# Miniprotein binders against q96jn8r1131to1294, part 45

Target 1, 164 residues: q96jn8r1131to1294
Amino acid sequence: TLEFLENHGKNILLSNGNRTATRVASYNQGIVVINQPLVPQLLVQVRIDFLNRQWTSSLVLGVITCAPERLNFPASACALKRAAWLLRGRGVFHNGLKICEKFGPNLDTCPEGTILGLRLDSSGGLHLHVNGVDQGVAVPDVPQPCHALVDLYGQCEQVTIVNP
Short names: E, the ipSAE of ESMFold2; O, the ipSAE of OpenDDE; V2, 0.75 times the mean of E and O plus 0.25 times the DockQ between their complexes.

## First folded at step 6 (miniprotein)

Design ta12 (at its last look DockQ between E and O 0.88; V2 from the best seeds 0.00; counts 0 for: pae E 3.3 > 1.5)
Fold by ESMFold2, look of step 6:
Structure ta12 (fold): chain B 164 residues (1-164), chain A 96 residues (1-96)
Amino acid sequence: as target 1 above (164 residues)
Amino acid sequence: DELERKIREIILRAMELVRKGELEEALELIVEAIRLAVENKDKELLVTAIWIIAYIARKLGDPELLEKVLELAEEAYELTKDPRIKKYIERLEKRL
């Protein structure tokens, strides 16, 4: 039911019924977006399938509130400056501004097999789940509709949408 | 820009207080961040600060505070014409 959109970063190849995204070149141009807006209270999950330890940084995940079907993606998610809330490394960012120093695990150290989940609560709070465990509210008030975004950056070469 | 750095630091501190549930202290900081963002003509930091103060006001739920924050957001919209602020205004109005 959930798939990655065909509009994605230029280094991405979609497979497995568009449920798997692979970065096939370089270290960037790896932004993917899930095809349906987040539905409050419903968990959306991806599994980290493959990491390339050549790089020091890893994936970014979060949400965008602009329409993703025809968006021109930048080389990396951190260049999204107008409609994005992102979890990167240990921090939380809104449009490039750090709004939390440390939230949840360090995404740069999550191993292959880690399942990362995003869920909106009823008040617009964005929750991170790690291997099924709620890490709390990363962003307290995300406007809707919003779409889950993953940037297969650096170490992260493949993710797959999985059922909760 | 030194003033831009100061605004960023205030916003980060205010969000730390929000996460701790210290909403009234966070409110005082974010009001200062808004004032400085207006002085510095920093549209993006102003829009971000309006998002935060609107959240704080909705969370506290005091009708008088909601009205004051709505006025502030309307002034910020007039200054910037940024459609993101219109969305924050609509959410404040829904709480009234």
Scores: ipSAE 0.385, ipTM 0.778, lowest interface PAE 3.3, mean pLDDT 90
Fold by OpenDDE base, look of step 6:
Structure ta12 (fold): chain B 164 residues (1-164), chain A 96 residues (1-96)
Amino acid sequence: as target 1 above (164 residues)
Amino acid sequence: DELERKIREIILRAMELVRKGELEEALELIVEAIRLAVENKDKELLVTAIWIIAYIARKLGDPELLEKVLELAEEAYELTKDPRIKKYIERLEKRL
């Protein structure tokens, strides 16, 4: 079953069989990684459970290609510079470098209840899904294996892995 | 750093073209980005540029292009010794 790894950001508390991640302090240190690597054509989804609007920005969603069990997580996903493809706001980033300025909806403005999904297609393209709707290819070629990553940043204080 | 900013801008433009399916034009831009990244000794920008050009080359599937891109990637690897670039090389070799 899909769950978040025990190796996570310092402000994260896992619950619900490690399917729910809650950031219990501050606005950062909220990175979590899903245990199983992404399998082509399999949709992995998380639901935004709670937003604290006193903060700015929101969750970052993406994938990493390094071993997640041994990763020393920085305070935010933005500091991942070596093996990360991330979606932040409307931008797509590779190792901290913006490679797309406008993609899909603005993740910073997604309301509570939004279901965000990641799916690899047969060619290695990484798709973003929003409430079940395929937004297209965010990253055209992701090395495998890769793991889905969620950074509970800023407003985003809780997410839960949900079934498609 | 003016050169770094230029490289970043080129990469953004190239990726926009990639998304539009205009791979040949994207290729030209990425080659320039690679050249500038080498000049500026910017390892991370180089890694990203090599990732992009490798994708373009594989997508286009032209054997001569694949060979040329492989050479570029090998040169980049020699400069950086970055295992990510090595991985890209291995993927390119499978297409030859």
Scores: ipSAE 0.756, ipTM 0.895, lowest interface PAE 0.6, mean pLDDT 94
Fold by ESMFold2-Fast, scan of step 6:
Structure ta12 (fold): chain B 164 residues (1-164), chain A 96 residues (1-96)
Amino acid sequence: as target 1 above (164 residues)
Amino acid sequence: DELERKIREIILRAMELVRKGELEEALELIVEAIRLAVENKDKELLVTAIWIIAYIARKLGDPELLEKVLELAEEAYELTKDPRIKKYIERLEKRL
């Protein structure tokens, strides 16, 4: 069973058997990580449950390649160094370096109810799925082991893990 | 830093070529990005460029290219001591 790890950003409250993450304060400190490594063909999905439109940007998702159980999370996923590949807005980023200009839909505009998925293919390519539709390879060669990460940043105040 | 901006732009363009399957063209750009990252002593951009060139070499599968990229990755590891590069080296060795 997929769950969010108990090591998470300071503003996160886990509920629903650690399958729902709620950011209870501010706009940041909202990083959560899935409890199992993202292995090839495993599809990890989260549903956007609640958006607070007083903020302008929204969730970030991606993978990290460091062990998450002891990690001291920064205020936002974009501040992670060395170990993260992130999808934010329409871009794909590693260490603040944009490695794709326009990929998939704009994550800042996905409405409540959107289901976002991450999956590794057999070649280590990281795929984004949106409402069941594979958007293609966002990152062509993710080092392993890696872990799926969601940053409940800005507008996104709640997500829930959803089974395929 | 002007050189850092140039390296970032080269890497972005190389990744666009990788996504289009134009691996030989991407290889040429990444070789230049590596040279500039070494010149600029930019460890993070160097590690990223090594990640990309290792991927390209493994995809193309040319043994001569794999050996050259392996040597390049080993030099980058000695320069940075970054454990991420050891993982890229292991994958290059398995492809050989």
Scores: ipSAE 0.500, ipTM 0.780, lowest interface PAE 1.8, mean pLDDT 89
ESMFold2 (binder alone), look of step 6: mean pLDDT 81; pTM 0.783

Design ta13
Fold by ESMFold2-Fast, scan of step 6:
Structure ta13 (fold): chain B 164 residues (1-164), chain A 96 residues (1-96)
Amino acid sequence: as target 1 above (164 residues)
Amino acid sequence: DELERKIREIILRAMELVRKGELEEALELIVEAIRLAVENKDKELLVTAIWIIAYIARKLGDPELLEKVLELAEEAYELTKDPRIKKYIEKLEKRL
C-alpha cells in the first residue's frame, strides 16, 4: 500500500503506519514523498488534517523525477534544484520557473478536510484532484519515473494518505 | 539578467498555448526560447525548452517535425551533457 518514505524533511514525524505526516516544528523542513513511483492512473490522495492559519502560505504538492530515497531535502520544495514540478498557491512551477499562472484552486486557502490528489493520465499529464474533482492537466508529459511529493509548508502541519 | 527574464516569459506563454491546444503557436514561441537560451548559454532553460518542444512534436505527430526536433534535442545534449535530454530523445524516437 501507499506510505510516506522514511526519508523526509527534518521536522516531519510519521505515524499511522507511515500514512500520516506531521510537521512538529517551525514552518519548513516538511517535505514527504510517497514510497512508490506515480504510475499512470494511480491516484495518490492526501487529506489536510490540520492548518495553522498564523502562517500565510500553505502546502505545496507535485512530483520529482530524481530518486527520493537518497535525496537530501532542502528546507522547502521550492528550493529543489532537480526535476521538480510543483503546484504552489495558484501557480505551477518547474525548478523555480513558472509554467502556469492560474491553475486550479488556491492551495493556500484549502480548508482542513480537503482531499488533494495527484494522478498521471495515459499521456503522462499530471492531474490535480480536489475533493474528487479533476482540475485538469497541471503539467503535460512528466518524465518518468516520478514520485509524488507533499511539502507541509507554512499553514499545513498534518496530512494523511487517503485510499482512492 | 534581462535576456533570462525574456526567455522565462516566452516559456510561460508557450505553456499557456500548450494547455489551450494551440500547439503550432506554442511551437513558434518555444523555437525562439531555444534560440535565446543557446545565445544566453542558459543550460537549464535550454533543457526545459527542449522538454516542451519534444512534447509538442510528439503531439503534432508530423514525421518531418519529429526528425527536426530529434536533431535539435541531440544538439542540445551535446551542448549541455544533461541526461534529462536523453529521455526526451528516447520518447521522440519511439514516436517516429
Scores: ipSAE 0.501, ipTM 0.792, lowest interface PAE 2.0, mean pLDDT 89

Design ta14
Fold by ESMFold2-Fast, scan of step 6:
Structure ta14 (fold): chain B 164 residues (1-164), chain A 96 residues (1-96)
Amino acid sequence: as target 1 above (164 residues)
Amino acid sequence: DELERKIREIILRAMELVRKGELEEALELIVEAIRLAVENKDKELLVTAIWIIAYIARKLGDPELLEKVLELAEEAYELTKDPRIKKYIELLEKRL
């Protein structure tokens, strides 16, 4: 079954059989990674459980191409640079470069209860799903192997893996 | 850097066209981005632009284009020595 890896950002506490991640301090150090590689057609979904509106920005979602099991996670996902393709706010980013201006909804304004999904299509395109609705290809040609990543940044203090 | 900003804007526009399936238009833009990245000696933007042109070539599947992009990727590898480009070369060779 899908779980968050035991290797995670230092402010994370895992519960519910490693299917719920809670950021217990500050606004950062909240990166979690799914335990299985994101293989084509696998839909990985997380639900936003709790938002703290003290902060302006919210969660970041994406994929990482380095091996996550022993990685020393930085304070935020954007610091992963070459290894990460990230959805943040309305943008898509890779290695400090914005590769899409406006993609899908603004992740900084998604309410509690929103279900966010990541899926690779058969040609390696990374799709975002929002409450079951495919938003299209955010990133074409993602290098493999890759793993789904969630950065519980800013407002987002808790997420839970949910089945399709 | 003014030139760096211009290259980043061209790459952003090329990616928007890729997402829309406008691959021929994206190809024109990314060729310009590669030219400017070489001129500016910006290895990171060059590697990113090679990733995009390699993807476009493989999607279009035109053997002549694939051959030209393979040569371009090989030249970019000699300039950067970046192992990411070796991966793009492998993908281009498999598509052929």
Scores: ipSAE 0.330, ipTM 0.695, lowest interface PAE 2.9, mean pLDDT 88

Design ta15
Fold by ESMFold2-Fast, scan of step 6:
Structure ta15 (fold): chain B 164 residues (1-164), chain A 96 residues (1-96)
Amino acid sequence: as target 1 above (164 residues)
Amino acid sequence: DELERKIREIILRAMELVRKGELEEALELIVEAIRLAVENKDKELLVTAIWIIAYIARKLGDPELLEKVLELAEEAYELTKDPRIKKYIEMLEKRL
């Protein structure tokens, strides 16, 4: 069973058996990580539960290749320099550097109820799934082990892990 | 500042070529980005560029290229002592 790790950003409150993450303050300090490594064929999915329209940017998701259990998270995932591959807006980023201008839908505009998924293929390619639709390979060559990460940034104040 | 921005633009362009399957042109751009990142002593850009060139070499599968890129990654590791580069070295070794 998938859960969010107890180690998370300081504005996060976990509930629902650690399957729901809520950012209870501000717009940042909202990073959460899935409790087991993202191995090939495992589809990790989260549903956007609540959006606060007072903020401009929204949810970031991706993977990190450092051990997350004792990691000191920065205020936002985009500040991670810990071998992180992130999807933000329409961009793909590696260690804060943009490596793709336009990939998939704009994450800043996904509505409440959207289900976002991450999956590794057999070649180490990281796939984004949106409402069950595979968007293709966002990152071609993720080192393993890696861990799925969600940053409840800006508009996105709550997500829940959902089963496939 | 402007040199750093130029290196970032080269890396972004190289990744665009990778996504289009233009791996040989992407390789030439990334080699230049590595050279500039080393000259500029920019550890973060060097780490990213090594990841990209390691991917290109593994995708092309040419043993001579794989060996050259492995040597380059080993030099980058000695220069930076960054453990992220060790992972890229392991990935390159696995393809050999």
Scores: ipSAE 0.457, ipTM 0.779, lowest interface PAE 2.3, mean pLDDT 88

Design ta16
Fold by ESMFold2-Fast, scan of step 6:
Structure ta16 (fold): chain B 164 residues (1-164), chain A 96 residues (1-96)
Amino acid sequence: as target 1 above (164 residues)
Amino acid sequence: DELERKIREIILRAMELVRKGELEEALELIVEAIRLAVENKDKELLVTAIWIIAYIARKLGDPELLEKVLELAEEAYELTKDPRIKKYIEYLEKRL
């Protein structure tokens, strides 16, 4: 069973058996991590439940290769200094540095109800899925083990883990 | 600063080439990015560039290139002592 870890950003409240994450304050401190390593063939999906349109940027998705259970999360995922590969807006970032200008759709424009997925292929390439549609390889050959994370940043105030 | 911006632009271009399957051209760019990152003493850009060159070397599969990139990663680890580079060394060793 996929759940969010109890170790999470300060503004997060978990509910629904740790399958729903709500950011209850501000625009940041909203990082959550899936409780199992992202292994090849595992599709981790979250649904965007609630957007606060006062903000312009939205959620960030990605993977980290450090152990998440005792990690001291920064205010936003893009401030992670070590071992992070993140999809934000249209960009791909490694350790906070942009390594791709335009990948897939703009994550800042995904509406409520959108289902976003992360999957490793057999070669270790990280894929983004949007409403079931594979967007291709965002990051080739991610080091393992790695862990899927979601940063409920800006507009995105609630997500729920959804089974395929 | 200006040099940091230049290194970031080279890395972005190298990744575009990787996505297009233009691995040999990407390799040339990333070698230059590594050289500049070392000169600029920029650990984060160096770590990123080592990750990319390790990926390229594994995909090209040339044993001579894999050995050279492994040596480069080992030198980068001695310079930085960054555990991420140690992971990339393991990654390269498994493919040799």
Scores: ipSAE 0.005, ipTM 0.399, lowest interface PAE 10.3, mean pLDDT 84

Design ta17
Fold by ESMFold2-Fast, scan of step 6:
Structure ta17 (fold): chain B 164 residues (1-164), chain A 96 residues (1-96)
Amino acid sequence: as target 1 above (164 residues)
Amino acid sequence: DELERKIREIILRAMELVRKGELEEALELIVEAIRLAVENKDKELLVTAIWIIAYIARKLGDPELLEKVLELAEEAYELTKDPRIKKYIEWLEKRL
């Protein structure tokens, strides 16, 4: 089954059988990683449960290509010193460098109840799904193995893994 | 700085071409981005540019290009000692 790893950012508490992640302090230290590698056709989905409008930016999601079980997470996913492809706002980032100006919806404006999904296609392309709708290929041909990552940054204080 | 901004712009343009399937045009741009990143001693831009050229080489599947890009990635690894580049080398080797 899909769960968040016990190794996570300092401000995270896991509940609901490690399927719900809550950031209990500040705006950062909220990185969580799915326990299984993201293999082609596996759709990993999280629902935005709670937004704190005190902050301006919101969650980041994407993939990382290192083994996450013992990784020491930085304050935010954008500061990760591992090979990572991240979706933030409307941008696509590789290792903190923008590689696409506008992709899909603005993640900073997704409301509570939004379901966000990550999936690799048969060619290794990384797809974003929003409320069941495939937004297309954000990153072509991601090196494998890779793991789905969610950064409960800023506004986003809680997410829950949901089944397709 | 000005050169860093120019390299970032070239990388964005190369990725736009990649998304459109214009891989040969993207290849020309990313080679230039790599040259400038080395000149500017910018490790982060170099790592991203190596990932992009590795993707293009893998997608095109041309054995001669794959060998050339492998050599380039190995040089970038010796220059930076960055383990992310080692992952791209392994990724390229799997296509061969």
Scores: ipSAE 0.296, ipTM 0.712, lowest interface PAE 3.6, mean pLDDT 87

Design ta18
Fold by ESMFold2-Fast, scan of step 6:
Structure ta18 (fold): chain B 164 residues (1-164), chain A 96 residues (1-96)
Amino acid sequence: as target 1 above (164 residues)
Amino acid sequence: DELERKIREIILRAMKLVRKGELEEALELIVEAIRLAVENKDKELLVTAIWIIAYIARKLGDPELLEKVLELAEEAYELTKDPRIKKYIEQLEKRL
């Protein structure tokens, strides 16, 4: 079953059978990765459980193409420069370069209870799902294997993996 | 850097065309972005542009285009020695 990997950012505490990730300090060091590769048709979903409005930016999600089990995570997913496609705010980024300005809803404003999903289609396109609704192709061609990543940054202090 | 900003803008425009399915127009823009990234010696922008042109070539499926883009990716690998480009080369080879 889907779980978060035991290798994660320093401020993360895993609970609920490694299906809930809580950032217990500060605003950063909150990267978690799903325990199996994101293969075509697999829908990985997380629910936003808790938002701390002290901070301005929020959750980042996306994929990485490097092996995550021994990766030394940077303080923020946006500092991953060599193998990452990330959704932050309304932008889509490849290794720190913005490749789309307005995609899907603004992730900095999604409320508690929002369910965010990542899925690869049969052509390798990365899709974002929001509350069950496919937002379309955020990234048209993700190298494989890749792994779904969530950065509990800023406002977002807790997420839980949810099944369809 | 003015040239870096120009390259980033071209890449963003090319990606908008890719999202609309206008792959031939996106191809023209990415070729220019690659030329400018090489001129500016910007390895990160070059890697991103190679990813995009490799995707376009594989999506269009034209064998001549695939061979030309494969050659371009191989040249980019020799310039950068970046292992990300090796993955794009492998994807292009499999499509051929």
Scores: ipSAE 0.201, ipTM 0.643, lowest interface PAE 5.2, mean pLDDT 87

Design ta19
Fold by ESMFold2-Fast, scan of step 6:
Structure ta19 (fold): chain B 164 residues (1-164), chain A 96 residues (1-96)
Amino acid sequence: as target 1 above (164 residues)
Amino acid sequence: DELERKIREIILRAMELVMKGELEEALELIVEAIRLAVENKDKELLVTAIWIIAYIARKLGDPELLEKVLELAEEAYELTKDPRIKKYIEQLEKRL
């Protein structure tokens, strides 16, 4: 069963059997990580439950290749200095470096109810799924093991893991 | 830093080409990005560039290219001592 890890950003509250993450303060300190490695063909999905339009940017999602169980999370996922591949807005980032200018829809404009998914293909390509639709390969050849990460940044104050 | 900005722009363009399947053109750009990252002593940009060139080499599958990129990755590892580069070396060795 997929759950969020108990190690998370300090503004996160987990509920619903650790399947719902709520950011209860500010705009940052909202990183959560899925409890098992993202192995090929496993589709990890989260639904955007609540958006606060006080903020401009929204959630970030992607993968990290460090052990997350005791990691001291930075204020935002983009500050991670270890190998992290992140989707933010329309961009794809590796350790804060933009490596693709436009991929998929703009994550800053996805409405409440949007289901976002991450999946590795058999070649290690990281795919984004939006409302069940495969957007294609966002990042080729992700090193393994890796873990799916969601940063409840800015507008996004709540997400829930949903089954395929 | 102007050089850092230039390297980031080259990497972005190289990745656009990778995603379009234009691997030979991407290779030319990423080789330049590696050269500049080494010159600028920028460990993070170098690690990213090595990841990209290792991926290109493995996709193209050419043994001569694989050997040359393995040598580049080994040199990058000596410069950085970054364990992420060891993973790329292992992937390249498996393709050979």
Scores: ipSAE 0.013, ipTM 0.507, lowest interface PAE 8.7, mean pLDDT 86

Design ta2
Fold by ESMFold2-Fast, scan of step 6:
Structure ta2 (fold): chain B 164 residues (1-164), chain A 96 residues (1-96)
Amino acid sequence: as target 1 above (164 residues)
Amino acid sequence: DELERKIREIILRAMELVRKGELEEALELIVEAIRLAVENKDKELLVTAIWIIAYIARKLGDPELLEKVLELAEEAYELTKDPEIKKYIEQLEKRL
């Protein structure tokens, strides 16, 4: 089954059979990665369980193409310098460079209970799903193998993996 | 600084065209972005631009374009030594 990897950001505590990630301190050091590669048609979903309105920005999600098992995670996902395609706010970023101004809903404003999904299509396009609705192709061509990543940044202090 | 901002703007515009399916126009912009990134020695922007041009070339499927982009990606690898570019080289080689 889908679980978060034991290798994660310093402020993360895993529970519920490694299916729930809680950031227990600060606003950063909250990166988690799914335990198996994101293969075409696999839909990986997380539910936003808890938002702390003390902070302004919220979760980031996307994919990395480097091996995550022994990776030393930076304080935030957007500081990943290589092989990272990330969705943050309304933007899409490759290695910290914005490659789309406005894609899907603003991730900084998604309420508790929102279910966010990542899926590769048959052509390697990365899709974002929000509450079951496909937002379209966020990234047209992701090299494989790749791994789904969630950064419990800012407001987002807890997420849980949910099945379709 | 000014040139780096210009390159970032060109890359963003090229991606807008890719999303609209206007691949030939996107190709023209990305070629310019690559030239400027090489001139400015901006290795990080060059990696992103190579990812985009490699995608466009594979999508268009023109063998002559694929060969030219492969050559360009190989030159970019020599300049950056970035292993991400090796993946794009492999993708281009498989398409040929």
Scores: ipSAE 0.771, ipTM 0.906, lowest interface PAE 0.9, mean pLDDT 90

Design ta20
Fold by ESMFold2-Fast, scan of step 6:
Structure ta20 (fold): chain B 164 residues (1-164), chain A 96 residues (1-96)
Amino acid sequence: as target 1 above (164 residues)
Amino acid sequence: DELERKIREIILRAMELVLKGELEEALELIVEAIRLAVENKDKELLVTAIWIIAYIARKLGDPELLEKVLELAEEAYELTKDPRIKKYIEQLEKRL
């Protein structure tokens, strides 16, 4: 069963059997990681439950290739500079370097109720799914093992894992 | 600095070509990015560029290219001692 790891950003509170993550303070310190490696064909999905529109940017979604169980998380996922592939706004980033300017919808504008998914294809390509629709390959050849990560940054204060 | 910005722009363009399946064009750009990253002693950009060229070489599957990229990755590992590059070397060796 998919759950968020108990190791998470300091502003996170887990509930609903560790399937719901709520950021209870500020705009940052909201990183959560799925408890199982993202293996090919596994679709990991989260639903945006609550947006606080006093902030301008929203959630970041992606994968990390380091072991997450004891990782000391930075204030935001964008500060992960060694082992991270991230989708933020419309950009795709590898260790802080933008590697694609316009991929998929703008994550800063996705409304409450949006379901965002991550999946590896059989060639190791990372796919983003939005409300069940495959947006295509955001990142080719992600190293294994890797783990799905959500950063409840800015507007996004709550997400829930939905069945893959 | 100015050179770092140029390297980042080349990598961005190379990745856009990779995603379009235009691997030969991407290869030319990423080779230049590697050269500049080495000159600029930019470890992080070098690691990223090696990741991209290793992917391209494995997808094209040309043995001569795989050998040349393996040599590049080994040189990059000696310069950086970065364990991420060891993973790319292993992937390249498995394709040979």
Scores: ipSAE 0.153, ipTM 0.605, lowest interface PAE 5.4, mean pLDDT 87

Design ta21
Fold by ESMFold2-Fast, scan of step 6:
Structure ta21 (fold): chain B 164 residues (1-164), chain A 96 residues (1-96)
Amino acid sequence: as target 1 above (164 residues)
Amino acid sequence: DELERKIREIILRAMELVFKGELEEALELIVEAIRLAVENKDKELLVTAIWIIAYIARKLGDPELLEKVLELAEEAYELTKDPRIKKYIEQLEKRL
């Protein structure tokens, strides 16, 4: 069963069988991680349920290669200095370093109802899917094992895991 | 730090070339980024640059390049003791 881990950011409340994550305070401390490693062929999808336009930036998603069960999450995913490949806005980041200027749609402007997916291809390339459409390889050759991460940052206050 | 900023810009340009499939040009830039990261004693940028050059070498598949990059990764591991580099070494060894 695909769920969010009980180890998560301090402002997160899990519901719906740990398939819905809600950020209940502020704009940060909203990192959640999928309970199973992202293996090739697995498409992990989340739907944006609620956006608070009081904030300007929105959710970040990507993968981490450290063990998430006992990780002390920082206030934002961008503060993960090691073992993280993240999609934020239109950028792709590795351990805080921008490695691509423009990839896919701007995550800061995706509306409520958008379904965002992460998938590894057979060569270890990380793909972003937006409403079922493959945006291509955002990160080549992700080390294994890795885990899908969503940071409910800024505008994004709720996401729900959805099946393909 | 001016040198740190320069290294970051080189890595960004190299990745743009990787996405275009221009791997030989990307390789030249990453070699320079590695040299500068070592000079600047920047462990995180060095680890990132080793990840990229290891990926390029494995995609190009040239045995001579794979051996050179393997040696470079082994030296980077001795400088940093960072276990992430051991993973790239394993991937390079399997490709050979």
Scores: ipSAE 0.255, ipTM 0.660, lowest interface PAE 4.2, mean pLDDT 86

